# VH-VL binders against o27280: the designs that were tried, part 236

Target 1, 266 residues: o27280
Amino acid sequence: MDSMNVPEVLEIKRIVEESESVKTFIFSWDFRREVRPGQFVMVWDFRDEKPMSVSLIDPVRSEIGISIRRVGEFTDRVHGLSEGDLLGIRGPYGRGFELMGRDILLVGGGIGMAPLAALADEATARGMRVDALVAARTADELLFLDRLEAAGVNISTCTDDGSCGFKGFAHERLLTLEENHDMAAVCGPEPMMFQVMRILDERDVPAQLSLERYMKCAVGICGQCCLDDTGFRVCAEGPVFWSQELSRVREFGRYRRDPAGRRVPW
Below, E stands for the ipSAE of ESMFold2; O stands for the ipSAE of OpenDDE; V2 stands for 0.75 times the mean of E and O plus 0.25 times the DockQ between their complexes.

## First folded at step 9 (VH-VL)

Design R29 (framework fv_acasunlimab)
Fold by ESMFold2-Fast, scan of step 9:
Structure R29 (fold): chain C 266 residues (1-266), chain A 118 residues (1-118), chain B 108 residues (1-108)
Amino acid sequence: as target 1 above (266 residues)
Amino acid sequence: EVQLLEPGGGLVQPGGSLRLSCEASGFTFSRYWMSWVRQAPGKGLEWVSAISSGGSTTFYADSVRGRFTISRDSSKNTLFLQMSSLRAEDTAVYYCAKSYIGRAFDIWGQGTLVTVSS
Amino acid sequence: SYVLTQPPSVSVAPGQTARITCGGNNIGSESVHWYQQKPGQAPVLVVYEDSDRPSGLPERFSGSNSGNTATLTISRVEAGDEADYYCQVYDDSSDHYVFGGGTKLTVL
């Protein structure tokens, strides 16, 4: 039976090197199982299973792409795979981004640009004007610039060290951008998202933010999938949340929980 | 405490005009997209128009485009629908509604009856 | 333009489970919202984003959405659930909010 809760073993059709530390793994996909930008899948290497955001949704080629940053043992093993190798995929899971209006601002930090790249494709195909603020620590960590340019996206960059675009943080760059937007979508490090949300709230721009740090459990049976003060379950109700929801969460942008349940500041 | 208040509607001749208003309280009005949704007597809900939080983007159902104009005044927390060239088929209860997650509507006005008749 | 199809009526006995469907081409890719409307009253949001419930609504209201059909499920139905129910999506291609035609739920 075709079920989103049963891993399907898929062949890696193509691998795109996005940067020194990021690769996009592309699979043939049966679009009877719909996938929306902002949703994630569980990637299984036959030893461990980890959640990964979908970064490419291509019904014309019947393909999906999953972008993975090399940060630990699981991701290091997956990065060692080649075209023709197999991975288990189950999902998609979670709520995707929702598009409205005629123009959208995307604000992505590091690997957070992955789900936003898929959203940019959909927004552009819909005829929206898309402005993307792509942030990273250094120029070589900026992701998807060529893909965004090919899609017709208006790109602004910022790097902490000033090696590309504005020198500074995403929220500092955002303060210099005076374009009106009907909505925004934000994904990246939580402190960045918190600062960006504040500015968008002051500008009365509705924003959707993706909280990927809690996606370690797709079945929702882990306390770390639950946000403090509200009871939101990221893997069940997220990972995408509206800014109005997150403004009520004391934890967002201020602290997280370690494995012992202690508050750890960002 | 969170509410949308619509003053009473009216009876209008075919070809006439009428402006509806909807006053918001209990939430930050300027942050939300707002819509008008109507319901003809004994019929279902039909979306009419929507306006962005900043007021710069507006959308209209095909049946009212060119005849109706949606607008808002953030200083008065008020949403408006200016209706022109009214037709008998525009007879309906008109609701203002606040956008919510997923473009749902979580807060609705009490409804204003608009009757277009000779 | 995008069209949502609902059955005009559904009947159920008290304590049983009512299921109201909303059909649409590829509706599983949309966020579906559900409203309850009682005579002479404004609609009330009962399910949003396919399966989420607003604060204060009974847990017996739930939703699902896959393929070409979304479903509102009302468990342990009470007489007070008798109402018209509407599904709603936002059609990205036209920038239109689309409502289903409505389903009258009759309890016995």
Scores: ipSAE 0.007, ipTM 0.548, lowest interface PAE 9.4, mean pLDDT 85

Design R3 (framework fv_acasunlimab; at its last look DockQ between E and O 0.48; V2 from the best seeds 0.00; counts 0 for: pae E 16.4 > 2)
Fold by ESMFold2-Fast, scan of step 9:
Structure R3 (fold): chain C 266 residues (1-266), chain A 118 residues (1-118), chain B 108 residues (1-108)
Amino acid sequence: as target 1 above (266 residues)
Amino acid sequence: EVQLLEPGGGLVQPGGSLRLSCEASGFTFSRYWMSWVRQAPGKGLEWVSAISSGGSSTFYADSVRGRFTISRDSSKNTLFLQMSSLRAEDTAVYYCAKWYIGRAFDIWGQGTLVTVSS
Amino acid sequence: SYVLTQPPSVSVAPGQTARITCGGNNIGSESVHWYQQKPGQAPVLVVYEDSDRPSGLPERFSGSNSGNTATLTISRVEAGDEADYYCQVYDDSSDHYVFGGGTKLTVL
């Protein structure tokens, strides 16, 4: 109810270094406050508050995990914390992933694998067959491979430089996969998600895509979460959207807007 | 423009069989999961069966499993329900319904009456 | 097998607000959809994903979902709103679509 909007000060129980730039912060969690894959929490370091996707949901251990990539002042400060230090957490917020069917394809790029790792855990626990296409610029930037393998996920990798798996982009690797899936979930850089969505649409696979830039809209911080080019608008609580919602929006995957509101191509 | 048309229905004796069809137009049929939902006279809606967009996965309510078979022909934009070993309690109006965001149904057929009686 | 519970009947005068509930164990964690069905007609989707409204539907129709109860709210009720209303969720653990038993809205 209202308690979801008050930050709870939690102790960092464990920190997992996922890569040079990514860490997962693990906290004890009372699962009377339900959390689902694709949802996010607001992380407060007692100076600033930022939205972060939940990357681990473990009711057996009573833990959640939040994976954070180092990209600026806030995340630099959080990366400097140690086990035993405190952070404020409130939430969860946003529309999570919705599962259906027996087979799911996950397509993740970089830190986009974080919410998909939580989804993989839920899908496998539910008895779904899970195939994951994990994409990154280099082998060192591929995330959660050990965790996905331990969960029984069928993993395909691709790297831009060819240092692990297929050499190329996620959508190029996807074109070489012939499996039909009951649904798909996609998270990563927006241009990657756009190309993947197009292929899944052609293959008649319903897909959900997680758009990081719309996490603030779900909390009411951002009033500009409307995708509009020709007067057709999609304003919905994110971060997760069905591909049917995004396929009618001309802006998605083609351009973004700078601080002045001007179109900037990807 | 966008519609689901269910041609016909029928009267069938207990133990008999009947095949229902649902013809889609005005949208890309092959893209969507499809379902059959029934409604007995004076009763509520009851989901019967669903099929994935690619047709590789099928799902059934406990009451019809093993007796009904859902299938689709995307080249003909047609959904089918093959009903076998029909019982009096299968008497209902049968609707085909198209998947929508959140796993809702946005487009419904007009319904076809199936009566199982001697 | 998940179960949704609706009151069988709700009566309201024209111009008043009707509230139709849909009870389910922890239903606030599900996406709830609502359908209107008039006699002799197929159901019509009026609210999806708890509170979203299909294009062309009046703003008088709204929804909420929290805890164990989802609610369809119809403001400034008109005679033409008289119908049966059904809630629906998808139970992902069984891959079953689940409907409530339906509520007959009578506008007196």
Scores: ipSAE 0.776, ipTM 0.892, lowest interface PAE 1.1, mean pLDDT 88
Fold by OpenDDE, look of step 10:
Structure R3 (fold): chain C 266 residues (1-266), chain A 118 residues (1-118), chain B 108 residues (1-108)
Amino acid sequence: as target 1 above (266 residues)
Amino acid sequence: EVQLLEPGGGLVQPGGSLRLSCEASGFTFSRYWMSWVRQAPGKGLEWVSAISSGGSSTFYADSVRGRFTISRDSSKNTLFLQMSSLRAEDTAVYYCAKWYIGRAFDIWGQGTLVTVSS
Amino acid sequence: SYVLTQPPSVSVAPGQTARITCGGNNIGSESVHWYQQKPGQAPVLVVYEDSDRPSGLPERFSGSNSGNTATLTISRVEAGDEADYYCQVYDDSSDHYVFGGGTKLTVL
């Protein structure tokens, strides 16, 4: 609610190529405006606007990072930008992750690792033990491994094709891990998150999950990101939800609404 | 019905020890963090201690650190608070509380009175 | 240590709206929870995560949080709403649950 509603035009300070399809754009940030891992910003390229997770929070350098995966016309344009170019940033918005305990499990898939990387930095800075299960389709799509390692995170990897780490999906790898944690944070493809949540619930591990939905306003007005039955707005009550909340959301892991409001199965 | 019952309160002399228990029913006890919160007579609420769902992590208020020990037994659905080196200022009604969402408590016991007096 | 400040008392006539404030440094960035406690009873959660309401609570209870102040709003106040109300946050820096001093709501 304290977030700005007007885009601030910011200069791209640096661009980090995370993978072939993912870039992190670094901006100078005034930390009088607090930002938390799990929150998102609206990125405006002066033509269109899209929600993006904050992947880096650096109060020392007074910087934030936004990781963007190239997936369509908007992101194609953004990926064509260079250092020194301008973008509009509005936010941050939404509910971020809450840390509990002494040890935490992070489970991320693909670009879902973006908010979790920021969370990992915070958790490690607080002296927490952080285990991260990083999943991707292929080895070259695994994100933030060097960054996480440098932060002292214990990393386990899995890939669909077995090119790195465990061959299989994140939930399958999780089943092979016996250790429980004080809490878990999950972000990635919704089918993955659904399976991971089931496992964590069976293990009595409190879990938070970050959802992705079509967003327009980011301020809880338009209702485009409403979840069925509950009325939860991903931009306002989320995007981070506790597993107890998501257990009430019938569409979770099953379908989402497209821009026209139609059900689209995962 | 979800319920928390707190036996074990009573009168104890300064420097003494007392063990509180909280019996949980109506929910999956092992899934939730638990806390103790106390309230001195005529005063406000004060958090005392918390324990993770698995019991591996414990947290304490500065006022009780080193003197109180929180623990749990999942097989008995019971939360414990071992109090030692009790002081007059520890006199309070002690509530056990269940973690809900975020850092909120949705279920509370009725509380048990602990009086530390010579 | 993080400190939450509440007014010691608030009075309201039946049918009117009561507002109980909870002050804290940049509390708007924290998740605030509210509890109702009637005499001789245990606290009851009435608002969590700033504005969410537990099942079974009437819509008369609402919450907001911005800047340095969180507010519990009770509309159409009834005699049964007379109680002590506590705000609560979690302080990440100290790993402490922090309660406000409580506010006694009197229904005139």
Scores: ipSAE 0.811, ipTM 0.910, lowest interface PAE 0.7, mean pLDDT 95
Fold by ESMFold2, look of step 10:
Structure R3 (fold): chain C 266 residues (1-266), chain A 118 residues (1-118), chain B 108 residues (1-108)
Amino acid sequence: as target 1 above (266 residues)
Amino acid sequence: EVQLLEPGGGLVQPGGSLRLSCEASGFTFSRYWMSWVRQAPGKGLEWVSAISSGGSSTFYADSVRGRFTISRDSSKNTLFLQMSSLRAEDTAVYYCAKWYIGRAFDIWGQGTLVTVSS
Amino acid sequence: SYVLTQPPSVSVAPGQTARITCGGNNIGSESVHWYQQKPGQAPVLVVYEDSDRPSGLPERFSGSNSGNTATLTISRVEAGDEADYYCQVYDDSSDHYVFGGGTKLTVL
């Protein structure tokens, strides 16, 4: 049914301060509406609506968590809310990550670690070996490290300024890692994901990448989230794509589109 | 022009061995998981085996585990199925298939018939 | 082991809608894929991930998946749709790919 196209108004049960700029908002959730890692929801603050990735999926406690970075007007308003306040949630939407094999590599940049944290929980619950490369500009922006460690994930870090772990970009750190992974999952800034995808393709490691594009309807009707050359709608065919799907897409990692569909540089 | 071609197949006696090949073209073979799926005459589809894109992980249906070995050679764009200890119930058309989103199979070969009979 | 159950046959008049079911315990939690196979031919993917269509496939092929039943829907059925149809999942617990037994669609 189209019931997930109408926001459900939910109470903020808990707020977790993940960093100075990132909060996780936790809601009670009826898991008859199933959620998979890598899917997204539309968060409605009664004025505007934005897509956000699910970072916590806990059927035992009947909870989901949505991690939101403060970067503008909408996210400033949401960050100003307290436990007990209300938000609208539509979804989930999109295709999530698919796990296969026994060993997985996660590569996350900044807030891109949010959907990967949910995936790590599922992977470890299946008994998979999980390695994570967690990247950020600075040490204070590295997300979910304690949670990943508690789940048994093997963590490597990198920061642009060298304040924690390897000094440099995620793809530079990845070049120095040895791994025997059956798959990889990647989420973060699109230029980072492009460089990481190139390395993983050269190593013959199948990879799934989670993209963020401009979205309006979330059900694939309006076309605002499309990629060049394929007509892929990020909200309908993604946000998670296999690297093979993206390797033939000229725009990926090279430019983005504004709301009018015009190409603009990253 | 994406293709999977399965030369090979034929008649084999019970207890015998046969190696199937599947040559890929028109896509980057080394980036995809591959599978064998079979279909006995007049019957439905049955998954047989899968192999990861790098070849490090292999998976088998219970009916063939210990008797069949899947492998691949990315330099030759070729998938293999080494079959041994063949039984009459292994008689089928064998398809190679390319993995797709969600562990679907989007490209299939035309299949090759393996007949196990005296 | 995980089992997918399909009716052995479904008959439909031309121009009408065919619905082919795939039953499985809690199949609504799985990604379900559908294949069309015409006599003497290899299977062709027609729906993946429950409801998504491969590029270039007509909108008259669609799918849904909830509870214990996934359904392939073919609207405005044509004689050329007469074929066998198979559902398929990947079963995480066994690391197996599982097909249903197949449904023969007959267009009367």
Scores: ipSAE 0.000, ipTM 0.399, lowest interface PAE 16.4, mean pLDDT 83
ESMFold2 (binder alone), look of step 10: mean pLDDT 92; pTM 0.941

Design R30 (framework fv_acasunlimab; at its last look DockQ between E and O 0.07; V2 from the best seeds 0.00; counts 0 for: pae E 15.3 > 2, placed apart)
Fold by ESMFold2, look of step 10:
Structure R30 (fold): chain C 266 residues (1-266), chain A 118 residues (1-118), chain B 108 residues (1-108)
Amino acid sequence: as target 1 above (266 residues)
Amino acid sequence: EVQLLEPGGGLVQPGGSLRLSCEASGFTFRRYWMSWVRQAPGKGLEWVSAISSGGSSTFYADSVRGRFTISRDSSKNTLFLQMSSLRAEDTAVYYCAKSYIGRAFDIWGQGTLVTVSS
Amino acid sequence: SYVLTQPPSVSVAPGQTARITCGGNNIGSESVHWYQQKPGQAPVLVVYEDSDRPSGLPERFSGSNSGNTATLTISRVEAGDEADYYCQVYDDSSDHYVFGGGTKLTVL
């Protein structure tokens, strides 16, 4: 794993347009460098470098996929690339999701479905029952629905505008869903993750959450992941955390939580 | 009331085997990583093994790797340590411990003595 | 593997402040936890995450961590504080939990 700290320049093998704002970039990958759902890679466009979650892990085809939402200058440049163009990739880095039990709930908001789509593939391959709550602003931004359906995932949708599925927020839909999961995996906007975590903690469902905001650190995730102000080392202890680990992260929610998920003052 | 109870312990011959158990109550067992920590007579604390919430990941100190196996049964709220090929240096009080924020241990059992001697 | 170094003993008079150190390479980048152990008893967590106190523990117990040294501070020491104290971290490079060798606190 000599290449973990030096970008390997790879050719874009295939581009999938997931929505008007999201593309998946697929690369050939030598799986002697193991990749687990929930880990991230650093994507280098020869001018800037950003962390991105792996959304496709396909050892049979020897491929990985990286889903990128167009939100700014770096992602605009990457979205302008074509098949055959080059990107640098370092990694993988970080702690991935752990699977447990027979029944898993996935809760994803927007691009947060990317690492969960990879997890869904692993979970279904292990014979687990997978329920996914896929959330977005509008129907056009619901990600990976066809892929999840093909994998045998039981999909519930919600949209802010009600154009598909439940009209409202993911946590509101979650209150009406089955409560019998052995674990949950959550990724999306921090307000969504906080509300979902609260519900899952009250149901005593073990939950793992992927902190997108901690994955956007542009300064040395590798070699500088020791952020002393949080008590966590993001490159070693995250981006995926158990809910009880997140009670110490100051910016996650307005209150510190004890190990049982109860709110405590800061 | 939050508790970890380690019944038993015992005397075993070198090369022998022993299974330790730890029964949890008062908290949601399946949510937390669990560990075994031991303390030889007159010595300090030594971490032995850990297991993830779902049991899919297990970790061992170098001194016990290949000889000890940690497991859990969430239906019975019970943590186990299967010890094999025991040696005199394995003589210790064995504690089970519940994970806490930052990889601390917030709840400890009372400990059970394992003595390995001829 | 990662090593934590503690002094073997510390003695303080009742009512004074005890400071117990835990040395390690760049320990200031680690989350440090502290345990009290009285003879014949299981360890008790007294400080976690460098400086946080578990519910129900006296405010006399506090901690700090920077550079190569973490410190457990016990203010207004009482006879009942006489015990062994251990520091502990998790070492990501080995996936191991590491304890210091322990410090015996003696209250005159």
Scores: ipSAE 0.000, ipTM 0.412, lowest interface PAE 15.3, mean pLDDT 84
Fold by OpenDDE, look of step 10:
Structure R30 (fold): chain C 266 residues (1-266), chain A 118 residues (1-118), chain B 108 residues (1-108)
Amino acid sequence: as target 1 above (266 residues)
Amino acid sequence: EVQLLEPGGGLVQPGGSLRLSCEASGFTFRRYWMSWVRQAPGKGLEWVSAISSGGSSTFYADSVRGRFTISRDSSKNTLFLQMSSLRAEDTAVYYCAKSYIGRAFDIWGQGTLVTVSS
Amino acid sequence: SYVLTQPPSVSVAPGQTARITCGGNNIGSESVHWYQQKPGQAPVLVVYEDSDRPSGLPERFSGSNSGNTATLTISRVEAGDEADYYCQVYDDSSDHYVFGGGTKLTVL
């Protein structure tokens, strides 16, 4: 089904405080418009519009959740909203994750766990074994642990400061895990994803990774999210890419384009 | 050059067994899921079986479940299909297929004919 | 089981545009792949993930997918395009790869 290109004004049904900096906004959703883990929506606060990953897909309650990290003016405004307030939502857009196999490894960093949490729900519902490596700077920034545990996910944590789980980065923790999976899904800071992908490739584990780029139109027209050398548009051909695709993307893990189109190193 | 070679086809009686092999070259075999797809004479394509890159997970079409076994040897870059309790309806050209991006097949062997007849 | 429906045959004159459809329940939510098979040959991937084209394939080949119908479009059809074309998806509910019945494209 085609995604809606006009924002639908929706009421915030619930707000879940995931951490000090992350909130999940729950909306009623008509599931005649299907949404897949890994897809994103454009959130409009009637002043500005930003792409956000879908972190919850609940057909039973007819709800979706969008997890938003407080990082700037737009998100500051959104975080100031209350239940009952309105937001514009258009989408979903982009290519979502594809599940294969009987077991899957999820590797997420920070807000990158948002789409992976949704994927975990789907995978567990299908009877897959799900292992999740959840990374954050500190214990307080680890997301969705209770939710994942309740879903039956086997969780491994790592934090930069060692306040929870393995002390170090996600790729370092991954190196200590010897078991391979049928496939992996990765989302988080791009430097993390770059290192994780390298390890997974060395281990011959098929992997999908969700990229973040500046998006303006979300429909593959403006080219603001175009990746160098390949012509891939993150909003159209992504945001979920297979590792084979990203291996062709020179800028991956190295730099991104800012709103002015300039190279910005990670 | 990327290539899949499929020896092992032939004539077999109903109830018999046959083992197909597919030798891969030109790519990192152990990195990719592999599948068998068959095509009966004058008919369309039918997926038969798939195996994960590591070989730990196997999948079968309902029509062959319990009778066919897919396996792989990474050291030999070879995919196998052990067929047992063969039926006339199993008569087909069997293709070895390499998984690509998503759940598509980008590389195919030339196929090997399996004929089940009394 | 998930079923993909293709027309048995499509005819087109050289230089014209051929459109081959693949019907399935809510197929627009699935990733559709297309294969070309010429007589006596193995299938060849021509479109994957609805609209992406493998390297080496001409731009004449394109794909779209929405609603209940995926479409393979071949523009400026050539005699060499005469072949059988199959659509394919992965059915998550059954863990099956599913092919359509195939469409014979005849170039008049």
Scores: ipSAE 0.677, ipTM 0.875, lowest interface PAE 1.0, mean pLDDT 94
Fold by ESMFold2-Fast, scan of step 9:
Structure R30 (fold): chain C 266 residues (1-266), chain A 118 residues (1-118), chain B 108 residues (1-108)
Amino acid sequence: as target 1 above (266 residues)
Amino acid sequence: EVQLLEPGGGLVQPGGSLRLSCEASGFTFRRYWMSWVRQAPGKGLEWVSAISSGGSSTFYADSVRGRFTISRDSSKNTLFLQMSSLRAEDTAVYYCAKSYIGRAFDIWGQGTLVTVSS
Amino acid sequence: SYVLTQPPSVSVAPGQTARITCGGNNIGSESVHWYQQKPGQAPVLVVYEDSDRPSGLPERFSGSNSGNTATLTISRVEAGDEADYYCQVYDDSSDHYVFGGGTKLTVL
């Protein structure tokens, strides 16, 4: 047992309600353990642990934030907690985003804006020009708009139902945006990321994409990753991948696997 | 098949100019950041300059800023380095290099010698 | 100003394990890449993103990166591994690619 990977019990310092279904839990953090945008932590409620992306990294205040969407029993319990309550945190784990150049495009769908909000903070602090395309099903599910605006990010929005900004999907909105970028970062539902990646590839923009399904692989809790052409397991360290890596994965954006390992279309 | 070819190089006097070129084949050149990396005789590798895939952003080491200009012609799969106000300390083998995942260099040219001497 | 520090030389006998270090302030927060250069040849990428290997490279090349030190490990060293080895990072605060000074690996 490695002492650097034991859960640390931390007090919830502050809770920010991002939407009806999303909360950001803020903790004091000792930055002797570096945390990078795109990395995740294991959150332990003393019953179950789940991987959660880091959405706020603030070395000046010595704080990290973890944004959690309410989707099941574990997240329901965590959403029921209050400031002053305790959670176990271990990590960080996984590959973070890598910045390059002067300009970056962020494309986020739903809760996928959480790790991108942390990246936006780092990119703006670094002096990059940041453009963000924030996508959601409805206006109420658009996340971090005020935080991005406060950071000086140029924001475009789209919603499936047209309740805010462009009516349509992220990739449809991206086709109407004609701005050059040195790189892009994408996080959201896998079908959205696949369509966005294809457009960025056509525009010669190198992109990094964050895939939730690879978080457990990064901490060694992985039953199956990608299968190579020989039928053997190929584990790629995630959750952040360059588009060049993902364009080689036939499964990405086309199908997923059910609990029995069968292919199921998105 | 994947390769970078660097015709060019030569002997030039201090204060002179020289243009290097690097022809790419076997990959989609336009999608990648490209760099020039040099190595003085008996010394280590030193990064010189980089250009974004779209060509709109260029970056330079402090030692060459204002004197060297990197450019690309993606329709011809060619990378250029225009060197001006050359100094004796610019004497080196110059490599063009393709960027890769993690901002590494996976493909390198064979290198071209530039000698700055009277 | 950002600098990567490598030992100028490392000696190892065939079949043993060679370890080449790359020191840098908080280098564990960077992705480190490693290159092999033989006399008269261009560098060859041998490890990228701390620990990944390009296709076709022997498994005996591996990497790690933590704190202030990244390490290239070459197990079961062969005479053909004799070369100069360079570490490299991208300094995103300056948009500069930074190389270490290089380490000459001598095999017997």
Scores: ipSAE 0.702, ipTM 0.853, lowest interface PAE 1.4, mean pLDDT 87
ESMFold2 (binder alone), look of step 10: mean pLDDT 93; pTM 0.955

